# Miniprotein binders against Mucin-6 (MUC6): the designs that were tried, part 13

Target 1, 185 residues: Mucin-6 (MUC6), of Homo sapiens (Human) (q6w4x9r395to579)
Amino acid sequence: GHCSLEGGSFVTTFDARPYRFHGTCTYILLQSPQLPEDGALMAVYDKSGVSHSETSLVAVVYLSRQDKIVISQDEVVTNNGEAKWLPYKTRNITVFRQTSTHLQMATSFGLELVVQLRPIFQAYVTVGPQFRGQTRGLCGNFNGDTTDDFTTSMGIAEGTASLFVDSWRAGNCPAALERETDPCS
Key: E = the ipSAE of ESMFold2; O = the ipSAE of OpenDDE; V2 = 0.75 times the mean of E and O plus 0.25 times the DockQ between their complexes.

## First folded at step 11 (miniprotein)

Design a50 (from J1 with K53Y)
Fold by ESMFold2-Fast, scan of step 11:
Structure a50 (fold): chain B 185 residues (1-185), chain A 81 residues (1-81)
Amino acid sequence: as target 1 above (185 residues)
Amino acid sequence: SPEALRLILKAFKLERKAEKLEELAKKLGDPELAEKAEELKEKAYKLLWKALYKGDPELLEEIEELLEEIKELLEEIRKLE
């Protein structure tokens, strides 16, 4: 399965359900018992710079008991708060420059992350078939059914993205705002 | 804010340093040092999750203070070798 974080505020789940939000917080993208050492993937969103209402992805974090890897829009990779030169290897994880504009985090446990650095910071998450029905977070539950992709951290399926997104917030940040189409005048 | 990312990075560094301190304290076999190291590790874990789940900028100062305390204790341990 494939999950994407694109255009600053757009997310497509593993079951291909698209949604969008504005938020200035850290969010849980992926939790799964298939991730070793209580691993989780997280996304950090912040204001997009010059805009007072737009937010965008600024970093992706892989968190486990062994590793705390951060890949930021500034092209800095850290593990456990210390900057690392690429390629960077741990027992089960390798971070390397895939192209001049893309970094890749490859793992031995069926998770792959590709980060586009330029022109827009974006992230693409790929998980193997062992993750089917075993994921939770902003990327959805990967069960082949889009109708329950907005399952909150409390296990409740929501019809809209706003409560879903806020339930996966990892911080006391302003509530996420679901982008609305301009209402008819 | 840019400060939020800095807070997360410092919190991760704090947690790792606290784990290293606990490992060294256990290796030395000093019960009082082991207890102090465990207390600092628990405090570091609480600050890490508070930084992730509360996002309070004031936590940056508390994290930096605890990092300095752990650094000083690690230097004292190295002197005892």
Scores: ipSAE 0.149, ipTM 0.533, lowest interface PAE 5.0, mean pLDDT 76

Design a53 (from J1 with D30N D56N K79E)
Fold by ESMFold2-Fast, scan of step 11:
Structure a53 (fold): chain B 185 residues (1-185), chain A 81 residues (1-81)
Amino acid sequence: as target 1 above (185 residues)
Amino acid sequence: SPEALRLILKAFKLERKAEKLEELAKKLGNPELAEKAEELKEKAYKLLWKALKKGNPELLEEIEELLEEIKELLEEIRELE
């Protein structure tokens, strides 16, 4: 399956359901028991420029019990807070420059990430068939049915993207939904 | 495990705040504050790792205590600005 994070704030799930959201937080993109060492893939969104308040992807993070790999729009790759020169290899993960504008993170466990650095920071996630029906997060559940792609972190299938996206927030940022009302009421 | 997921999300919140604190302390060039920020960041990483390994409701109290410690240190940094 393929999931994409494009054009700043557009997401296409593993079951090919497109949606857009606005938020400035770290979000859980993919969780699965198929990921070793309690691994998770996350996406960091921030405001894009002072001319407007649109949000854009600024970093992708792979986090497990042993690794915190961050790939940022500034073309910096870190693991556990330390900058790494490419190609960077661990036992199960290799990060390398695929082209002058693209980085790839290849894994031994059926997850591949391609990051476009220029002209716009974008990410493409590929998972093997072993992940079918076993994914959670912004990329959906990969079960071949788009009607339940907005399944929240609490296991509820929503009809709208807003509640779905907010349920996958990680971090101390306010919920995007809460910004539509008085935050301290 | 909705409870485990909630714990993991709170642990991520803690890690994010600790990371920002360390960055700010290092930019200020105060070695004592940088050392304290780094210590808190390490504690946050350990709590996040524990949360990912197996969700345990008892970790919520520990996470909330560390968040308060980080808030206090951020206030200390604001006073120096």
Scores: ipSAE 0.000, ipTM 0.091, lowest interface PAE 21.0, mean pLDDT 71

Design a54
Fold by ESMFold2-Fast, scan of step 11:
Structure a54 (fold): chain B 185 residues (1-185), chain A 83 residues (1-83)
Amino acid sequence: as target 1 above (185 residues)
Amino acid sequence: SRSPEALRLILKAFKLERKAEKLEELAKKLGDPELAEKAEELKEKAYKLLWKALKKGDPELLEEIEELLEEIKELLEEIRKLE
């Protein structure tokens, strides 16, 4: 299955449902029991200068008990807070420059991530067939049915993207549907 | 654990760790050895809580994480005043 984060704030799920949202937070992109060491893939969005989008993807994070790999739009790769030179290899994960404008994170457990660095930061997630019906997060549930792709973290199918996206927020961030409030102020 | 509660705790711990790293970077730029020592102490605590959250998924760790986030926030505000 293929999931894409493009054009600043556009997402296409594993079941090929396209949607768009406006939010500034870290969001759970992919959670699955197929990911080792309680792994999760996350996407960081911040305010954008692009006229048709208020927010844009600024980093992708892979977090597990072993690793915290951050790939950011400024072409910096870190693991557990330390900057890494590419190619960077761990036991199960390799991050390398695929082309002059693309980085790839390849894994031994059926997950592959490609990030476009220029001209706009974008991400492409590929998962093997073992992930079918076993994913949750912004990339959808990968069950072959697009009508329930907006299943929230509470297990409720929503008709709109905003409530779905807000349910997958990580940490204390303003809700995309509501007037902005600063929970840290 | 990947329950919604455990995942929220893990993600809050990740946020705490990123803020602690930012605090350490700022302390080094200011060249204040006392502030650098305090920043390193908070970073150390953040790392320990992150790994405990990953291992246990314990709801009580959420309170410790939120308390450290407030400590880091207050130190960042004090650093801002030193500009």
Scores: ipSAE 0.000, ipTM 0.106, lowest interface PAE 19.5, mean pLDDT 71

Design a55
Fold by ESMFold2-Fast, scan of step 11:
Structure a55 (fold): chain B 185 residues (1-185), chain A 83 residues (1-83)
Amino acid sequence: as target 1 above (185 residues)
Amino acid sequence: SDSPEALRLILKAFKLERKAEKLEELAKKLGDPELAEKAEELKEKAYKLLWKALKKGDPELLEEIEELLEEIKELLEEIRKLE
């Protein structure tokens, strides 16, 4: 399955449901029992510098008991707060420059992350078939049914993206504003 | 904006873990078990900060996070007296 974070504030889930949200926080993008060491993938959003009504992706974080990898729009990669030169390899994770504008985080456990650094910071998440029906977070539940893609952290399927996104906030930031625009306009 | 605050908390927790590792090394050089114990406590509080902020994502945790940050601040002051 494939999940994308594009164009600042657009998300397409593993089951191919597109949505947009207006929020500035760290959000849980992907949690799964298939991730080792209680791993989770997270996305950090902030206000766009050009328009205060828009939000944009500014960093992606992979957190586990062993690794705390941050890839920022400033093209800095850190693990556990220390800057790393690429290619950077741990036991199960390798971060390297795939192209002049893209970084890749490859793993041994069926997760792949590609980050576009320029012209706009964007992220692409790929998971293997072992993750089917076993994901939670902004990327959806990967069960082949888009009608429950907005399943909150409490396990409730919502009809709106704002309540769904707000439920996956991590950190002490305010709730997302309840004004969202569908990409189909 | 508040997303920079979330990122600052993530980076702060990473920095605190790195600080704890340095303090563990220093404790071994000085033969100071009290410093070693405080370094381990700092590492555990940094870990709790990360997991509360990043895994639970709950507004009811704001007070717990603020209390934890104050505990970390007090612990860092105690550690400075031992350096």
Scores: ipSAE 0.000, ipTM 0.183, lowest interface PAE 12.0, mean pLDDT 75

Design a58 (from J1 with I63L I70L)
Fold by ESMFold2-Fast, scan of step 11:
Structure a58 (fold): chain B 185 residues (1-185), chain A 81 residues (1-81)
Amino acid sequence: as target 1 above (185 residues)
Amino acid sequence: SPEALRLILKAFKLERKAEKLEELAKKLGDPELAEKAEELKEKAYKLLWKALKKGDPELLEELEELLEELKELLEEIRKLE
């Protein structure tokens, strides 16, 4: 399965459900029992550009008991708060520069992350088939059905993205605002 | 948000400092300092994970206060070397 965070504020779930939102918080992108050491992937959003109403992805975080990896839009990679030169390897994770504009985090446990640094910070999450039906967070539940992709942290299927997104936020952040999909806007 | 990213980076940095304090304690043969460093690391990890996982505003504020206390303690201990 593939999940993407693109164009500053667009998300496509593992079941290919597209949505977008305006938010300035850290969100749980992916949680699963298939991730070792209580692992989770998180996305950090903040205001972008000249528009006060626009928000964009500014960092992706992989958090577990062993590794606490942050990849930010300013091309800084840290683990446990310490900056790392690439390629950077741990027991189960390798972070390296795939191209001049892309970083890749490869893992031994079926998760792969690719981040585009320029011209817009974007992220692409790939998970193996063992994750099917065992994911939760902004990337959806990976059950092959888009109708329940907006399942909140409380297990409630919502009809709108804003309540879904807000249920996966962390901290005292403004509520996310669902944005109408319009290619000409 | 920039505040959440700041707290994440601060927590990870303090965990790293706690690990270095543990290394110093082992070098000096002081088991109490090693135990204190491990306790601080575990507490920071649990609170950070809980705050990020649950999205509770009160937990994030509690985390900020705890991280500031940990920073002060680690800096005070560092001055002893």
Scores: ipSAE 0.011, ipTM 0.303, lowest interface PAE 9.4, mean pLDDT 73

## First folded at step 12 (miniprotein)

Design K1 (from J5 with A4L E64K E68R; at its last look DockQ between E and O 0.86; V2 from the best seeds 0.00; counts 0 for: pae E 2.6 > 1.5, pTM E .742 < .8)
Fold by ESMFold2, look of step 12:
Structure K1 (fold): chain B 185 residues (1-185), chain A 81 residues (1-81)
Amino acid sequence: as target 1 above (185 residues)
Amino acid sequence: SPELLRLILKAFKLERKAEKLEELAKKLGDPELAEKAEELKEKAYELFWKALRKGDPELLEEIKELLREIKELLEEIRKLE
């Protein structure tokens, strides 16, 4: 399964449901029992400088009881030190420079993350088939059905992105602004 | 440059400094220094989570205050070496 965070504010879920939102917050991107040690992937959004209400992706964070990894455009910081010079390796995780513009986090537990650093910060999440039906967060539930990809942190399927996105805020942040993905709307 | 991201990175680096300080205090074998270092580590852990969950702009001042406390304890450890 593939989930993408593109164009600063666009998300496409594991089941290919697209949406767009704006909010200054950290959000739960992916949670799953398949991630060891209560692992979670999070996305950080902040003001983009285009307008007062527009935000864009600025970092991706992987957290578990054993791992703390923050990937941003200019810096990677891990629990073993500042990893200004890649590659960074643990028993289960390797972060390395894939190309001059892309970083990759590869894991032994079926999660892969590719981050485009330039010209804009974008992230691509890939999970193995063992994650099917066992994910939650902004990337959706990976069950092959787009109609319930907007399932909130309370387990309620919503018809719009705004209620869904707000439920996945990692803390007390202002409510997100939903934007339609249809250019004709 | 994103202010929320800067707070998150500063807080994470602060937590890592406190973790290193705790390990130094335990290696020294001084229980009072180790308890003080543990308190600083817990404060740093909370600041990291506050930055990650909210990114409150006043966190920068809390981070600066905790960094000062960590530096003071590090100097105390160096005096006892």
Scores: ipSAE 0.350, ipTM 0.687, lowest interface PAE 2.6, mean pLDDT 81
Fold by OpenDDE base, look of step 12:
Structure K1 (fold): chain B 185 residues (1-185), chain A 81 residues (1-81)
Amino acid sequence: as target 1 above (185 residues)
Amino acid sequence: SPELLRLILKAFKLERKAEKLEELAKKLGDPELAEKAEELKEKAYELFWKALRKGDPELLEEIKELLREIKELLEEIRKLE
């Protein structure tokens, strides 16, 4: 399954359902029992301009009981240090510079993350077949059915992205907005 | 960098600093310093999560205060070395 975060506010789920939102919060991108040590992938969004519709992805965060990795446009922070210490390698995770503009987080448990740093900060999440039907978050549930991708954290299927996205907020943030235009895209 | 990201990164770095202090305190064999370092590490951890949750506008001030405490503890450790 492939999930993409592109154009500042666009998301395509593992089931290939596209949607967009404007939010300035940290959201659960991927949570699964297949991630070891209560691992979760999170997406950090913030304002990219003055308007509420000017929002963009600013960081991707992987958190588990053992690992903490923050990938942003300008730096990477890990348990072992900053980006200057790349490649970062643990028993299950390796973070390294793929190209001059791309970073990659490779894992032994079927999660791959590619982050485009420039010119737009974008992220691409790939999970193995073992994750089918066992994912939750903004990337959806990876069950081959696009109609239920907007399942909230409480297990309720929503018809709109806003309520779905809001349910995956990591904390108390402003409500996500659905707008037709995005100046940051 | 955006405020949210900046706070996240600052809190993360504070946690690492506190962790280092704890290690130093343990090497010195001072349980009081080690305990204090652990406390600061826990605070840093909490601030990190607050940042992730798009927390309080006062979060920056909390981070600054924690940094001050970390620096003070570091100075104490240096005096003992």
Scores: ipSAE 0.225, ipTM 0.628, lowest interface PAE 1.9, mean pLDDT 88
ESMFold2 (binder alone), look of step 12: mean pLDDT 77; pTM 0.700

Design K2 (from J5 with R16W K17L; at its last look DockQ between E and O 0.03; V2 from the best seeds 0.00; counts 0 for: pae E 6.4 > 1.5, pTM E .731 < .8, placed apart)
Fold by OpenDDE base, look of step 12:
Structure K2 (fold): chain B 185 residues (1-185), chain A 81 residues (1-81)
Amino acid sequence: as target 1 above (185 residues)
Amino acid sequence: SPEALRLILKAFKLEWLAEKLEELAKKLGDPELAEKAEELKEKAYELFWKALRKGDPELLEEIEELLEEIKELLEEIRKLE
């Protein structure tokens, strides 16, 4: 399954359902029992301009009981502080520079993350087949059915992206807006 | 840097510094300092999650205060070594 966060505020789920939102919160991107140590992938969004519709992805965060990794446009922060050099390697996670503009987080448990740093901060999440039907978050449930991708954290299928996205907020943030966005934002 | 990211990264760094402080305290055989370091780690952890959840600008002051406290303690240890 492939999930993408592009254009600042566009998401395509594992089931290939596209949607957009404007939010300035941290959201659960991926949770799954297939992630070890209660692992979760999170997406951090913030304002990129003066308008409420000018929002963008600013970081991706992987959190587990054992690992904490923050990938931003300018730096990677890990358990042992700021990573001024790559590759960074743990027991089952490796973060390295893929290209001059791309970072990759490779894992031994079927999760791959590619992050485009420039010119737009974008993220691409890949999960193995073992994750089918066992994912939740903004990337959807990876069950081959696009109609139920907007399943909330409480297990309720929503018809709109706004309520779906809001349910996956990590905390108390402004409500997400479902509006047209500038692809360059 | 965006406000949310800045807070997250700073709080993350605080946890790391507090961990170092605790390690150094243990090496020095100072249990009181180690306990203090643990307390600071817990605070940093809380700030980290608050930053993730809310990204409230007011957290910056708390983070900076905690950072200063940790730095002061680290400097004190440095003088002893």
Scores: ipSAE 0.122, ipTM 0.532, lowest interface PAE 2.4, mean pLDDT 88
Fold by ESMFold2, look of step 12:
Parts: structure tokens; sequence; C-alpha cells
Structure K2 (fold): chain B 185 residues (1-185), chain A 81 residues (1-81)
């Protein structure tokens, strides 16, 4: 299955359900028992313009009990908190420069992540069939049914993207209108 | 490394505690305390962002100091309930 995070805060789930949101937070993209050591994939969004509704992806984070990998436009940071030269390899994860504009994180557990660094920061998540029906987060539940892809962190299917997305926040975030109206930019 | 993971985990804890402080302050109906809680939430968000991007070890001290401030306020609120 494929999940994409594209400019203007557009998301397409593993079940091909498209949606858009206007958040400035860290969100859980993917949780699954198929990810070792309680692994999770997270996305960080921030303001990208003067409008209170313009937000974009600024980083993707893979976090488990053994691995921390932060991919941003300027750097890749791993467990020791310092930027790494690519390729970076652990026993089950390799991060490398796929092209001049794209990075790839390949794993032995069926997760692949491709990050476009330029012209705008975008991410593409691919999971193997062993993940079917076993995912949670912004990328949906991967059960072949788009009608319940907006299932919240409490297990409730919602009809709107905003409630669904808000339920997957990884941390507390201020109200978007309060931050988006800062005149200092 | 363990230090980078500890930094991020502390930043997550900081944000969750700041949210709890704000909820309790609003429940008490104290506007000055609620404004302070919101200020602490904004500080927590900035430190979490810095932790994710920079991994600067000096941020750990700032995060721990803010954690202690929030915990002290939570204890004061608990005495009033």
Amino acid sequence: as target 1 above (185 residues)
Amino acid sequence: SPEALRLILKAFKLEWLAEKLEELAKKLGDPELAEKAEELKEKAYELFWKALRKGDPELLEEIEELLEEIKELLEEIRKLE
C-alpha cells in the first residue's frame, strides 16, 4: 500500500482516500505491530505562508525503542542527535540519497519511505501486504475500505478530515488561528 | 544515541503536562493561571520543535527546567482542588 504527503498538506491514504488539512503539529502517520520495537512514523507540519490555512510538511520522523531518524529538508539526524552523512545504515534500516532531490529510507520490515527534498518537501510511504488491516494514523487502516479510513486514535470513524487529523496529534499544539496571525512572519 | 532519544521523550512529556496544566487552570476558572498555562504551552512547543531539528544537548536543561515549573504549578492546583 501507498500513502502520500504532498504540498498544501494533502494526504492520500493506503486505501487511496484523499484529504487535506490545515495543521501545525506533529502527527502520527503510521503505527503498526509490523514495525519493530514499537516503531512509529510521524510527520511534522508548520506554517508555509501568510495565510492562516497554509501549512506544509517540514520533517518526517521514524521512532522506535532502538531507532530515531529525523529527515528534514536540510539534514538527517539519528540516535545521537547529530546530522549524518548518507548512506546511514543500521541492522534493519538504510537511509540513502536516491537522486539529487530524493532520499529513501529502506527497511527489512516492509516499510519504505521516499522523501522529496526539492522543489518542495514531500513524502511517500510504502508498506508491504503484511501491513494490511494492521495500520493506524494519518495514512489510514489499510483494510481496503475508504469509508472508515478516518478512524481516530480512539477507534471512532469520523466523517471529516479535521477531526480525524486532530486525533492523531503527537503533541499539544496551539490553535492554528492564534499562530497564523503573527504579523512578524 | 540515548541522549537524542531522551531529549525527544522529555519534550513529548513537557507538551503533555502543559496541556494538563491548561485544562486544570480552565477548570478552576482562574484567568491569570490559564494565561500562564498557555504561555508555558507555547514555550513547550518551541522546545519540542528545536529538539526535533537540532538535537542540541543544552536544550535538555531548558526542557527540564520548564518541566519542573509545570509540575510545581500542577501541585499548587492539586492543593486547591
Scores: ipSAE 0.016, ipTM 0.241, lowest interface PAE 6.4, mean pLDDT 76
ESMFold2 (binder alone), look of step 12: mean pLDDT 78; pTM 0.715

Design K3 (from J5 with R53Y I77F; at its last look DockQ between E and O 0.23; V2 from the best seeds 0.00; counts 0 for: pae E 9.8 > 1.5, pTM E .764 < .8, placed apart)
Fold by ESMFold2, look of step 12:
Structure K3 (fold): chain B 185 residues (1-185), chain A 81 residues (1-81)
Amino acid sequence: as target 1 above (185 residues)
Amino acid sequence: SPEALRLILKAFKLERKAEKLEELAKKLGDPELAEKAEELKEKAYELFWKALYKGDPELLEEIEELLEEIKELLEEFRKLE
């Protein structure tokens, strides 16, 4: 399965449902029992200029009980607060420069993250087939059905992206703004 | 953007220092220090999340104050090791 964060504010779920949102917050992108040690992938969005209503992706965070890996817009990779030279390896995670503009985080547990650093900070999440039907968050539930991809953190299927996105906030932040109707719903 | 990254790195440093205090408390078998270490670790985790979603410079002062508190505790209790 593939999930993408593109154009600063666009998301395409594992079930290929596109949507757009704006919010200045950290969001749960992916949770799954297939991720070790209560692992989660987070997306950080910040304002993209003088307008507070428009935001862009600025960092991606992999968080577990063991690792706190941050890949940010400024091309710095950290684990637990320390900057790391690439390639960087742990027992089950490898982060390396794929090209002059792309970084890759590969894992032994079926998660792969590719981050485009330039010209626009974008992220591409790939999960193996063992994740099918076992994901939660902004990337959807990976069950082959786009009608329930907007399932909230409380398990409620919503009809709008804004309510869905707001439910996956990982902190105290303003409600997301939906500026376009999802064309695939 | 560079300011937000520096803040996030400081928050991670705080978390690491709190973990060191926790390790020291375990070595000493000191339940009061262990409770303090857990409190500081929880504060560090909260500030890490604030740094991730806020990125505000005012968090820096709070983080530095907690770093100094942990530094003082580490220096005090290492004499007992």
Scores: ipSAE 0.006, ipTM 0.219, lowest interface PAE 9.8, mean pLDDT 78
Fold by OpenDDE base, look of step 12:
Structure K3 (fold): chain B 185 residues (1-185), chain A 81 residues (1-81)
Amino acid sequence: as target 1 above (185 residues)
Amino acid sequence: SPEALRLILKAFKLERKAEKLEELAKKLGDPELAEKAEELKEKAYELFWKALYKGDPELLEEIEELLEEIKELLEEFRKLE
């Protein structure tokens, strides 16, 4: 399964359902029992301009009982301190520079993350087949059915992205706004 | 950096600095400093989660105050390294 966060406010789920939202919160991107130590991948969004429609991904955070990794445009911070020195390695996770503009987080448990740093901060999440039907969050449920991708944290299938996205907020934030796709973002 | 990220990163850095302080305390055999460092780590941990969850705007001030406190403590004891 491949999930992408692109263009500042666009998401494509593991089941290949595209949608757009404008929010300035931390959202659960991926939860699964297949992630060890209660692991979760989160996406941090913030304002990128003065308009409410000017929002963008600013960081990706992996959290578990064993690991804390924050990947931003300018730096990677880990449990062992400022990880400007790559590669960073733990028992199950390796973060390294893939290219001059891309970082990669590789894991032993079937999760791969590629982050494009420039010119636009974007993220690409790949999970193995063992994750099929066992994922939740903004990346969807990876069951091959696009019609139920907008399943909320409470297990309710929504018809619109806004309520779906809001259900996966990590904390108290303004409500997300669903907008039509705009190539100018 | 964007405000949300700034808070998260500062809180995380606070944890790291607190850990350094704890390590220094252990090296110097200063149990009081070690205890203080532990307290600061706990506060930093809480602030990190608050930052991640889009906490109160006052969070930045609190983080900066704690960062300054740790900085001062580190400076005081660095001479003993």
Scores: ipSAE 0.357, ipTM 0.707, lowest interface PAE 1.3, mean pLDDT 89
ESMFold2 (binder alone), look of step 12: mean pLDDT 82; pTM 0.771

Design K4 (from J5 with K36R K43R F48M K50R; at its last look DockQ between E and O 0.36; V2 from the best seeds 0.00; counts 0 for: pae E 3.1 > 1.5, pTM E .772 < .8)
Fold by OpenDDE base, look of step 12:
Structure K4 (fold): chain B 185 residues (1-185), chain A 81 residues (1-81)
Amino acid sequence: as target 1 above (185 residues)
Amino acid sequence: SPEALRLILKAFKLERKAEKLEELAKKLGDPELAERAEELKERAYELMWRALRKGDPELLEEIEELLEEIKELLEEIRKLE
């Protein structure tokens, strides 16, 4: 399964359902029993401009009982502190520079993350087949059915992205807005 | 960096500093210092989660206060090294 966070406010689920939202919160991107130590992948969004519609991905966070990793445009923070020199390695996770503009987080448990740092901060999540039907969060449920991707944290299928996205907020944040805008604008 | 990210990064770094402080205290074999460091670590952990959740206007102030406490304890440890 491949999930992408692109263009600042666009998401494509593991089931290949595209949607857009504007939010300025931390959201659960991926939870699964297949992630060890109660692991979760999160996406941090913030304002990128003056307009409420100017929001963008600013960081991705992997958090478990064993590991915490924050990947932002300018730095990587890990259990050992700020990682100025890559690669960073733990028992199950390796973070390294893939290219001059891309970082990669590789794991032994079937999760791969590629982050484009410039010119636009974007993230690409790949999970193995063992995750099929066992994922939840903004990346969807990876069951091959796009119609139920907007399942909330409470297990309710929503018709719009806004309520779906809001259900996966990590805490008290403003409500997300769904807007139909040209991705080229 | 954006405001939300700044808070998250500050909180994460703070938590790491607290962990290092605890390690140093344990190396010194001082149970009192270790206990104080543990407390600071727990507080830092809480602030980290609050940073992720966002929406707390007092968070920055609390982070800064905790950072000062960590610095103070670190100074005490350095004097014992």
Scores: ipSAE 0.408, ipTM 0.723, lowest interface PAE 1.4, mean pLDDT 90
Fold by ESMFold2, look of step 12:
Structure K4 (fold): chain B 185 residues (1-185), chain A 81 residues (1-81)
Amino acid sequence: as target 1 above (185 residues)
Amino acid sequence: SPEALRLILKAFKLERKAEKLEELAKKLGDPELAERAEELKERAYELMWRALRKGDPELLEEIEELLEEIKELLEEIRKLE
């Protein structure tokens, strides 16, 4: 399965359902029991231009009890808040430069992340077949049914991307009046 | 914002330091120090998750305060080691 995060907050789920949203939060992109140590993949979005509807991906975070890896648009890779030289390797994860414009995070547990650094920061998530029907988050549930890909964190299938995306905020985002200048949906 | 990303990175550093503190406390075998270290680690982990949300500027103050508590306990442990 393939999930993509492109351009102006465009997402295509593991079941190939495309959608767009406008938010400035950290979101759960992928959770699954197939990820070790309570692992989760997260996406950080922020304002990218002068328009209220211009938001873009600024970082991808892999978080587990073992690893806290950030790959950011400023091309700095960190683990546990410390900058790392590439290639970088932990027990289960290797991060390396795939091409002059792309980084790759390869894992032993069936998750692969490719990050395009230029011209625009984008991300491409690939999971093995063992993840089928066992994923949650912005990348959908990977069950082959696009009609329920907008399933919220409470298990409710929504008809709109905005309600679905809001439900997958990592924890709870602060009140809009305090940090956000753009709508989350 | 760039501020949000910086907050996340600070929170990750905090949680890492709390984990190392717990490891050192366990090596000493002192149950009182180990209990204090575990409590600080749990608070750091909670702050890390709150920072992953689009957090308020107030989280920076909480992170710095907890970091100072961790540093103080780490120094106390090093005297016993």
Scores: ipSAE 0.289, ipTM 0.655, lowest interface PAE 3.1, mean pLDDT 80
ESMFold2 (binder alone), look of step 12: mean pLDDT 80; pTM 0.754

